# Ledger of designs, part 3: VHH binders against Intermembrane lipid transfer protein VPS13D (VPS13D)

Target 1, 283 residues: Intermembrane lipid transfer protein VPS13D (VPS13D), of Homo sapiens (Human) (q5thj4r3276to3558)
Amino acid sequence: LKIFISAPYWLINKTGLPLIFRQDNAKTDAAGQFEEHELARSLSPLLFCYADKEQPNLCTMRIGRGIHPEGMPGWCQGFSLDGGSGVRALKVIQQGNRPGLIYNIGIDVKKGRGRYIDTCMVIFAPRYLLDNKSSHKLAFAQREFARGQGTANPEGYISTLPGSSVVFHWPRNDYDQLLCVRLMDVPNCIWSGGFEVNKNNSFHINMRDTLGKCFFLRVEITLRGATYRISFSDTDQLPPPFRIDNFSKVPVVFTQHGVAEPRLRTEVKPMTSLDYAWDEPTL

## First folded at step 22 (VHH; from p2 with Y103W W106H Y108F)

Design q1
Fold by ESMFold2, last read:
Structure q1 (fold): chain B 283 residues (1-283), chain A 125 residues (1-125)
Amino acid sequence: as target 1 above (283 residues)
Amino acid sequence: EVQLVESGGGLVQPGGSLRLSCAASGFTFSSHWMSWVRQAPGKGLEWVATIKYDGSEKYYVDSVKGRFTISRDNAKKSLYLQMNSLRAEDTAVYYCARETLKWSPHGFTYEYDHRGQGTLVTVSS
């Protein structure tokens, strides 16, 4: 006897986190989910269908209860399993009006293959991946935590060795969603200005040492399936975005328009040139 | 060497008040989020209150909200907990701690770096 198990949707959890799924506003969780799904990510796809005909064909999800025993995971905004790429913020409500813990989960919908052409495969993955393709050890932090740190790393910063990657989630959803980076293996390197990671983009990011010398990384942000990959690479063999030539006999000082920070002024010696990229990418 | 030294505990009647102090040294106090945590006899560590490095955000576990007030003096490198309307369930050893929110593949966790001996608060008739 052979038994085929099929459903219109196969939900594939690539987040590394326990996820629980339900038809949005339905009174019961989707079938096939057990206590172990509350504790850890399931490796098997969840076979899913919209069983509640009284509710819209939307799915919702939450973090499994096992990883935050004193928190209250909330159901996210409903999403279609028949759409394209999307993202949802999964909130765990904390006691004491503490800011909620937020997990940004990307959603990617793919058609089934072969005999499974009548199904959609829906992949859930972390929304952001920091991919260090540079020759430097890198530190990352949300801008609010990097502010005022100089050459130090704030508690809870994230680091990567050359050639390594790390998943990223915003520690505070109520702060600006701006990422900062610094070179950990360059003496006195200060945190970069904040940059956005929620859209495809390509640019140089500028970091300075305490003497004002600029250091650059190339940042490439690409949506690949459910995940924005934020790649950092060396710029040694790339032209800088700007080259400032001082053809005069006197030193020239310039600043990025709209940047008041005194340490971000740049001096170009007489009859010399220097390479530059914006200190504050969002301005 | 990081040091956190708690003081101000003692025996107090229900409804009474105590003010706990924590003297910090060996790190840049003004750059750290600070917390009070407590451990009742036979129980695990419980978060009580947290204050942002500049004092602009304060958070309390629900059981102490309205009764306890966390504060800090960055010039004196000191953390305080004013405890009013004390109840028997507040009996515990109280520690001051540096608070960190850490990410791992298993999710976010709060870590409380409490290095002192703590100060015992006993609420009993």
Scores: ipSAE 0.469, ipTM 0.758, lowest interface PAE 1.9, mean pLDDT 86
Fold by ESMFold2, fold request of step 25:
Structure q1 (fold): chain B 283 residues (1-283), chain A 125 residues (1-125)
Amino acid sequence: as target 1 above (283 residues)
Amino acid sequence: EVQLVESGGGLVQPGGSLRLSCAASGFTFSSHWMSWVRQAPGKGLEWVATIKYDGSEKYYVDSVKGRFTISRDNAKKSLYLQMNSLRAEDTAVYYCARETLKWSPHGFTYEYDHRGQGTLVTVSS
C-alpha cells in the first residue's frame, strides 16, 4: 500500500531568504526545521499545522539567523494561513541602535486541488519586484539615497538591464518609502522624483538630463500573487500626459507643488511648448 | 583613485583620550556614509561607528557608546573619531571606511571599503 503524507498547510518559501516559522506565541518552532533553515532558504515546502492547542491559530515568521550573525531577527505580527494575500515586515535588530533591517515578505494563500483539496498552499515571496520592460538600463534607489546625487548613483543602488528584473527591499523603513529611477544609458540623466510602489497604479514618470530635456517611462504596478510587480516600459507610442504652452515673450519656470528636489524644475522658453509628466506622481 | 589617510593614533594610558583623523580624496566625500572600523591583534574587523553623509545620524557599537564621538567636516573632506575614557580593549588598528548597505538575493550586508594603512591605538599602562 502507498502512504500519503499531508498537512493542512504547505509553506513555500520563494523569497530567496532563510525563513523560520512557528505558531504565534507557541513555545517551539514548527517541526521539520533544522539548522540549515537558519542559513539558507528551504527548497521544499514546510509541512505545517497548528500543534499548540493553547494558542490562537496564527502563524509567525522570522529571518533565519545565518544571514545576520550579529543581528537579532524578530518574529513578525501573527498572520492567518486561512486568509487571503498579505504582507509582513520581518525585522532584524542591529547592534548600536542602528535602524533595523526590514524585509517585506508577501503572503499568498492558495487552496489545494485534487487529492490536496483539504490543504492550503501558502506562498512567501519578496513583496516588490522591479521589472525592466524598457529599452534602457535602469538604476533604482530609495528617494532619500537618490537626493542630491544628480547624475551619480548612490552606493547601494540597484540596476537592471533591459528585459531583466530584480527583487527590491527598502534599505531604510524609517525613510519615506518612495522609489526613484534613472536612465543609465542616457547621457547626464538625473534621478526622477519619488513614487509609491505599494498599491496598484499606472502613470508616467519624468526624468531629465542636465539640460532640462525630459524623458519618460511608463510605470505599471500590479499585485501578482504575493508580489507587487513594478513594470517600467518605453513611452514612444504613448501620447505625453501633459503639454505646457508658453504664449508669453518671457521664459516661464514651474515646479510640482511639494517637490523639494531643486533639479526637478521646468523651464518653458518664450513662445514654445514642452511635454510634461509629474515629477512625483504619487504626491 | 580613492584615498583614505588615517592619523592620530598612539600610545595612551587607560582613561586617556585620542582624536583620530581621516583625510579623504578621490571621491565626493559629502555623498558617502563614513565609518570607523578597527582590528585588534589577531582578530577580525569590528565596526565602531558610522556617520551619515550630512552628519545628521551617528551610530556606535555598544562598547564605545558615551566614550567615542564620530564627526565629519565635509568642507575639509575629513572624518574624525574622538576617543575618551580609553580602555585596554580599545587597542587596535583603526581604519576609516566608506560604508555601503547593499542588497543581494541573500539579504542586506554592510560593506566597509577601507583603503588606508590605518592608525594604531595602543592603550597600556
Scores: ipSAE 0.486, ipTM 0.778, lowest interface PAE 1.9, mean pLDDT 85
Fold by OpenDDE, fold request of step 25:
Structure q1 (fold): chain B 283 residues (1-283), chain A 125 residues (1-125)
Amino acid sequence: as target 1 above (283 residues)
Amino acid sequence: EVQLVESGGGLVQPGGSLRLSCAASGFTFSSHWMSWVRQAPGKGLEWVATIKYDGSEKYYVDSVKGRFTISRDNAKKSLYLQMNSLRAEDTAVYYCARETLKWSPHGFTYEYDHRGQGTLVTVSS
């Protein structure tokens, strides 16, 4: 005898984070969740239904206790499971006067197909995904942490190999949400300027080495569902955004307006040309 | 080699004050967040205070707020903890620790990748 258990909602966690779910304003967590769900992301869908008929058909979620044992995860604002896409901010209160941790989770609801036409698949996705389509090993850091590090990696950074993708969450929401990138396999490569990743965009990011040589990556930011995909690719087959031509017999020095850092000054030798992209994309 | 050496611990009466010092070497001190942690007899390791690499941010556990002050001198590669209005419950071995933010696809956490040998603080009548 085979018993089939059906649920109107399948909750699929693709965030990389442990998540706990319940009906909004319910007294108890949703069935089918155990201690393991507090500790790590579940790879199996959670079968969910609104069990409390006295409460509205809204779902809420929080971060599992496993990743921040000393923190207190809070329940997010209720959300519908009946369609559409959205984002919820999940907060973890830290000890003392440490700033709260915030995880932004994308929610995408799709109807099942075929025999699952009456089932809603609810995908919880990371808000940001880094996609390395370049030939380089890349390091990523939030601007505040990368500032002043030169060629060194800060304590908090993420790396990705060529052809790989990685999910990331902002470590400090109270800091500017600017992403920096560095070529890890280029000697003496310094961190790029910070750039925003929360809107569709495409541009060249400029990185310099300690000798002032410029290296470029093409950055493409695209929103798909509830996730911003930030793709990095080589620029060998792409024209640079700027070409600087010095047709004079004297050297010319230029800087991006608003940039005072000496290492970001560029000298163009007489009768030479060079490719250029903004050192600080947000200026 | 990363080294952290604590000093300044001792016996003090309730209501008294102590100033702990930590001498750091073997790494770029001015680039790292630093923390004080403590372990009371029979208890686990407890976070006490953290200071940003430039000193612009300071964080404290609730039980020491208003009584303890964390500070640093990057030129001297030194970390300090001024402890005022000491209580019996503050009795512990105090450790200087280098704090690291682990940033991963599974979230981010604070870790202490290096810690000194500690200095004993005893608050007793």
Scores: ipSAE 0.745, ipTM 0.881, lowest interface PAE 0.7, mean pLDDT 94
Fold by OpenDDE, fold request of step 25:
Structure q1 (fold): chain B 283 residues (1-283), chain A 125 residues (1-125)
Amino acid sequence: as target 1 above (283 residues)
Amino acid sequence: EVQLVESGGGLVQPGGSLRLSCAASGFTFSSHWMSWVRQAPGKGLEWVATIKYDGSEKYYVDSVKGRFTISRDNAKKSLYLQMNSLRAEDTAVYYCARETLKWSPHGFTYEYDHRGQGTLVTVSS
């Protein structure tokens, strides 16, 4: 015997985070959620309906308690499940006036098809996705953490294998949301400059080793739905953004304006050319 | 090997002061957030204070705010906790801990990946 179960809303969590849902201003959490939902993301859709007719048809959500046991997750601003896309900031209050943790969650509502025509599929997506399409193992870090680290991986870094995609969240929302990248499989590769990931863009990111040699990745940032996908790829088949030609008989040294770090100076030997991309994309 | 060695604990009267020290070795001290945590008798581990790798940020549990000061000397690879106006409730084993931010697709958390053996602070009249 097959039983068809329908609900007006299917809440699908693709954030990687445990989420707890509630009708906005309701006294109780939505049905179908258990302790396990506090600890880890649900792989199954949550069937949701507005059970409290005295409250508006808005939904709210918070981070599950499992990932920050000493923190207090707060309910986000109410949002509609009837259509559209949006973003909600989920906050976790920490002890000792430590900066609150904020998780930005994308919301995308789609109507079901076929037998699910009367169901709205609500997808909760990560705000940012790192897509490593390069041949390198990559490390990522928020700029503030990567600063001064040289070739070392700072706290809060995340690594990705070639061909992999991973969700990431900013560890510090009070810091500049600039992403840095490093080639983990290149000896003595230092961290790139920080770049923004909250707008559509495409550019070459420059990474240097401790000897000043440049390495490039192509970065493509694309907003799809409520998620910024940041894709990294090899640049072998792409022209560099700049070619520096020294047709003189003397060496020429140049730096990006505003960059004082000596290791980010480039010497162009006489009668030679080299490829270049900005060391600091945000300058 | 990462090593953290606490010192400076002892018996002190209420209202007194004590300065704890932690000697770090086996890692790049200046690149890590450091914390003091404590465990009172019969209680669980409690966070006390955290300091950023460059010392530019300091955070304290509410109960010690205004009384305790966390500091560090990166050149000496040392962490300190100046404790003033000590209270009976401050009695605990105090641990120096290396704080690590674990960043993953499933979220980020602050963890103590290394902790010393601790130093006992007893506040009693």
Scores: ipSAE 0.501, ipTM 0.774, lowest interface PAE 1.2, mean pLDDT 93

Design q1
Fold by OpenDDE, look of step 22:
Structure q1 (fold): chain B 283 residues (1-283), chain A 125 residues (1-125)
Amino acid sequence: as target 1 above (283 residues)
Amino acid sequence: EVQLVESGGGLVQPGGSLRLSCAASGFTFSSHWMSWVRQAPGKGLEWVATIKYDGSEKYYVDSVKGRFTISRDNAKKSLYLQMNSLRAEDTAVYYCARETLKWSPHGFTYEYDHRGQGTLVTVSS
């Protein structure tokens, strides 16, 4: 005897985080979830249905307790499973008045096809994905942590190998959400300025070494579904955004307007040209 | 080599005060978050307080709020814990710990990558 179990919704967790689901305002968590779901991301889809007919057909979710044992995960605002894309902020309250943790989770609902035409596939995805398409090993850090660190890797940094992608979550949501990047395989490379990653954009990011030499990456930010993909690539085949030409017989020094940091000053030697991109992309 | 050496522990009466010190060496002290953690007899390690590398942020476990003050002197590479209004339940070995925020695609956690040998604080009448 074969028993086929079906559900109108398949909840697929691709966030890398443990998630717990329930119907919004329901008294109990959704069936099919166990302690293991609190500890780690489930690789299997959760079959979900609205079992409580007295409550609206909304779903809610929270972070599993396994990620932050000392924290208290809170249920997010209810969301529909019937279509579209959205984002929910999942909060984890920490002890000692430490800043709360917030995980932004993308939600993408797709209708099944064929035999699954009556099933909605609900994909929970990370809000941010870092895609290293460059030839460099890259380090990433939130601006607040990277500030003043020079060539050192700050708290909460993450590294990526060429050709790899990694999920990204902000370590501190109470800090500015500016991302910094550094070339790990370039000697004495200093962290870039901070840039926003929550809007479609394309630009050159400038990184300097301790000698003031500039290195560039092309940054492309693209929203796909509910996930911002931040792609980093080499700039060898791309023109720089700026070229500084010094046709004089004297050296010329320039700095990006609003930037006072001495290391971000650039000298252009007489009768020379220099490729340039903004040191601080947010200014 | 990273070294953390605690001092200042001892026996104190309830309501008394004690100041713990931690001498750090072998790393750039001013670039790291530092924490005090404690372990009471028969209990697990408990977080007590954390201070940002520049001292601009301080956090405490609820049970010590208003009584304990964490501070640091980056020039001296020292971490301090001023403990006032001590209670019997504060009895523990207190450790100085270098705190690290370990971030990964699966989230981030606060870890202590280095910890001293500890100093015993006994609060008893």
Scores: ipSAE 0.533, ipTM 0.787, lowest interface PAE 1.0, mean pLDDT 93
Fold by OpenDDE, fold request of step 25:
Structure q1 (fold): chain B 283 residues (1-283), chain A 125 residues (1-125)
Amino acid sequence: as target 1 above (283 residues)
Amino acid sequence: EVQLVESGGGLVQPGGSLRLSCAASGFTFSSHWMSWVRQAPGKGLEWVATIKYDGSEKYYVDSVKGRFTISRDNAKKSLYLQMNSLRAEDTAVYYCARETLKWSPHGFTYEYDHRGQGTLVTVSS
């Protein structure tokens, strides 16, 4: 005997985080979830239906307890499973009124095809994905942590090899959401300025070494579904955003307006030219 | 080599005060979050307080709020814990710990990658 089980909603977790689901305002968690779901991400879709007819047809979710044993995961605001895309912030309250950890989860609802035409596929995805398409080993950090670190890697930094992609979450959501990058395989490379990653954009990011030499990466930010993909690539085949030409017989020194850091000053020797990109993209 | 050396512990009566100190060496002290943790007899390690690298943020476990004050002097590479209105339940070995945030695709974890030898605080009448 073959039994086919159908559900109106398939909840697919691609976040890498354990998620627990519930109908909004319901007293119990959705069926099909066990202790293991508290500990690690489920690779299998959760079949979901609105079982409580007295409650609204909204879904809520929280982080599993396994990630932060000393924390208290909170239920997010209710969301519809009937089409569209959205984002929910999942909070984990920490002891001592420490800033809670917040995970932003993208939600993308699509209708099934073929035999699943009556099923909605609900994909939970990370809000940010870092894609290293460069030839360099790259480090990433939130600006607040990277500030003043020079060539050192701060807490919460992420490392990526060439050709790799990694899910990204902000270590502190109450800090400015600015991303910094550093070339790990370039001697004495210091952290870039901070840049926003929550809008479509394309630009050159400038990184300097301790001697003031500039290195560039091309940054491309693209929203796909509910996920911002931040791609980093080499700039060998791309013109720089600026070229500085000194046709005089004296050295010229310039700095980006609003930037006070001495290491971010540039000297252009007489009768020379250099490529340049903003040291602080947000200014 | 990273070193953390605690001092200032001792015997004190209930309602009394102590000031703990921690001397740090072997790393850039001013770049790291620092914490005090404690372990009471027969109990596990308990977080007490954390301070940001620049001192602009301080956090405390509820049981010590209003009584304990965490501070730091980056020039001296020192961490402090002023403990007032001490209670019997504050009796523990107190450790200075360097806090680190570990990131993974599966979430964040706060860890103490280095901890000192500890200093004993005994609150007793």
Scores: ipSAE 0.516, ipTM 0.785, lowest interface PAE 1.1, mean pLDDT 93
Fold by OpenDDE, last read:
Structure q1 (fold): chain B 283 residues (1-283), chain A 125 residues (1-125)
Amino acid sequence: as target 1 above (283 residues)
Amino acid sequence: EVQLVESGGGLVQPGGSLRLSCAASGFTFSSHWMSWVRQAPGKGLEWVATIKYDGSEKYYVDSVKGRFTISRDNAKKSLYLQMNSLRAEDTAVYYCARETLKWSPHGFTYEYDHRGQGTLVTVSS
């Protein structure tokens, strides 16, 4: 005997994080969730319905306990499952006076079609996705961690191979949410300046090696649904944002305004030209 | 090779004080978060305190807050733990550990990728 179970909502977790769901203000978690859901992301949709008729038709969620066993995940602000898209901040209280962790989760609701016309598909997605479309192995880090590290990989860094994508979460939400990138396969490449990733944008990011040579990637930030895709690509087919031409017989030295780091000073030799992009894109 | 060598442990009466030291070598000390962790008899490893690589941030487990002070000297590649108002429950082997915030697609986790041999702190009347 085959039993077909239907639910008005299918909760699909694509965040990579374990998520636990509950009707807002309900006493119990949504049915169909077990200990395994605390430990790892579910690969199967959770069939969800508002079972508590005394509570509003809002859903809440929290991080599963598996990734931060010493922490205490908190329930997020209630959200509707009938809406289009949104974002929720999921907090995890850490022990001691360690700063809390915050995971931003995108929510996208779509109506089913055909036999699923009465079903809403609710997609939970990461807020940020790093997409390496370049030919380089790339490292990423939050600016505060990357600062002063030179060529070293700081705490919380992540890496990605050419052609791969990776989910990104900010390791410290109390720090500025600026992303830095480094070419891992370029000798002595130092970290880029920090750039924002929470707005549609397109620009060249500049990375220098310890000798001051500049390397560029094209960065494209695009919001799709509730996820910002940050794409990195080679710049071989693209003109640089700036070309500095020194037609004089004397060297010209320049630095981006507001930048004090000596290694970010550029000398343009007499009768030479060089390509340039901002060392600190947020200045 | 990464090395962490703890010292300063010993026997102390309740209410007493000790200062632990850790000598680090084999890595860029000034670039790493450092932690003290402890293991009491019959218990698991417990986080005690963490200090940022530049010393600008210090974190403590609740049970030691106000009593313990973590500090570091990057020039000397040394980590310290000043322990005041010691209690019996502070009895443990204390380890100096290099703390790492490791990223995964499933989030961030704190790990101690290197740890010293430890120094015993016994608080007893």
Scores: ipSAE 0.731, ipTM 0.878, lowest interface PAE 0.7, mean pLDDT 94
Fold by ESMFold2, last read:
Structure q1 (fold): chain B 283 residues (1-283), chain A 125 residues (1-125)
Amino acid sequence: as target 1 above (283 residues)
Amino acid sequence: EVQLVESGGGLVQPGGSLRLSCAASGFTFSSHWMSWVRQAPGKGLEWVATIKYDGSEKYYVDSVKGRFTISRDNAKKSLYLQMNSLRAEDTAVYYCARETLKWSPHGFTYEYDHRGQGTLVTVSS
């Protein structure tokens, strides 16, 4: 007896996290998932089909319960496997009404090839990757956690060495999804203003030291498959967005409109110039 | 250097009350989420309560909800735990800690940076 096993969907977990799948609103998890899938990501694709014909063709997923034994992973909003590339927030409800832990999972649908032409390969990956292409060690944090930190690193910061990358998840889904960065290898470097990461974009970011000196990185944000790659590079060979020339005999002081922070005032001494980029990119 | 000094523990009867204090120094206290954690005899560390850096959010493990109140005074760099209606199962060494939520490839993890000697709370008749 020869048996050829196939399924219309192959669910491929590239997140590094344990994921459990089911048809949305179905009473049972998808077949082929066992206790080890609750504890760690599976190395094998999950063979999936919509077995419950009384329910819509929507899939859902949750974090495996093994990584947060005191938490309750919730099922995400249902998604289509047939063309619904996108993102889902996977919440783990915590004891004590603590804010839920949120994992942002990107979804990318690929048609099968060769002997798999009649299947869809659905790839699940972290939604954000921070890619440090600069010469600096970088620290990253959600804006709300970076506010008021000065030169310190807040709870929930993550860091990268030059040439390295790291996965990022928003610690709080209910705060503004604005990312901040700072140079860890520059003494007294303060956190940047917050910027958006949920669309393709390219810009300079401005960080200052405690004396008001500006430092810049180039940020490039590109959606690659299921994942936004947010790259940071040096600006040595790039023109700045602005240059302020003071050809007068007196110092000139300026600030970005709508920014009240006194340390973000900028002095241009007589007969000098300086490079500038917005302190608060979202204003 | 970061210092956290706990005080206010002692022996108390079931149903009684205690107020724990933590004096902080060596860091910007008003920028950190702070927690109380405890360790009962022969057991591991248990999270008890957490307070946001500005005091606007407070969270408690289910076993102490309605009995314990966490608070802070940023001007005095102090953290407090008011413990009412104490029970035998509350017997533990209580530690003041800085709370950090860390990301790793294996998911989010809370880390509790506790550096003091702790303060012993004993609830017995």
Scores: ipSAE 0.451, ipTM 0.758, lowest interface PAE 2.1, mean pLDDT 86

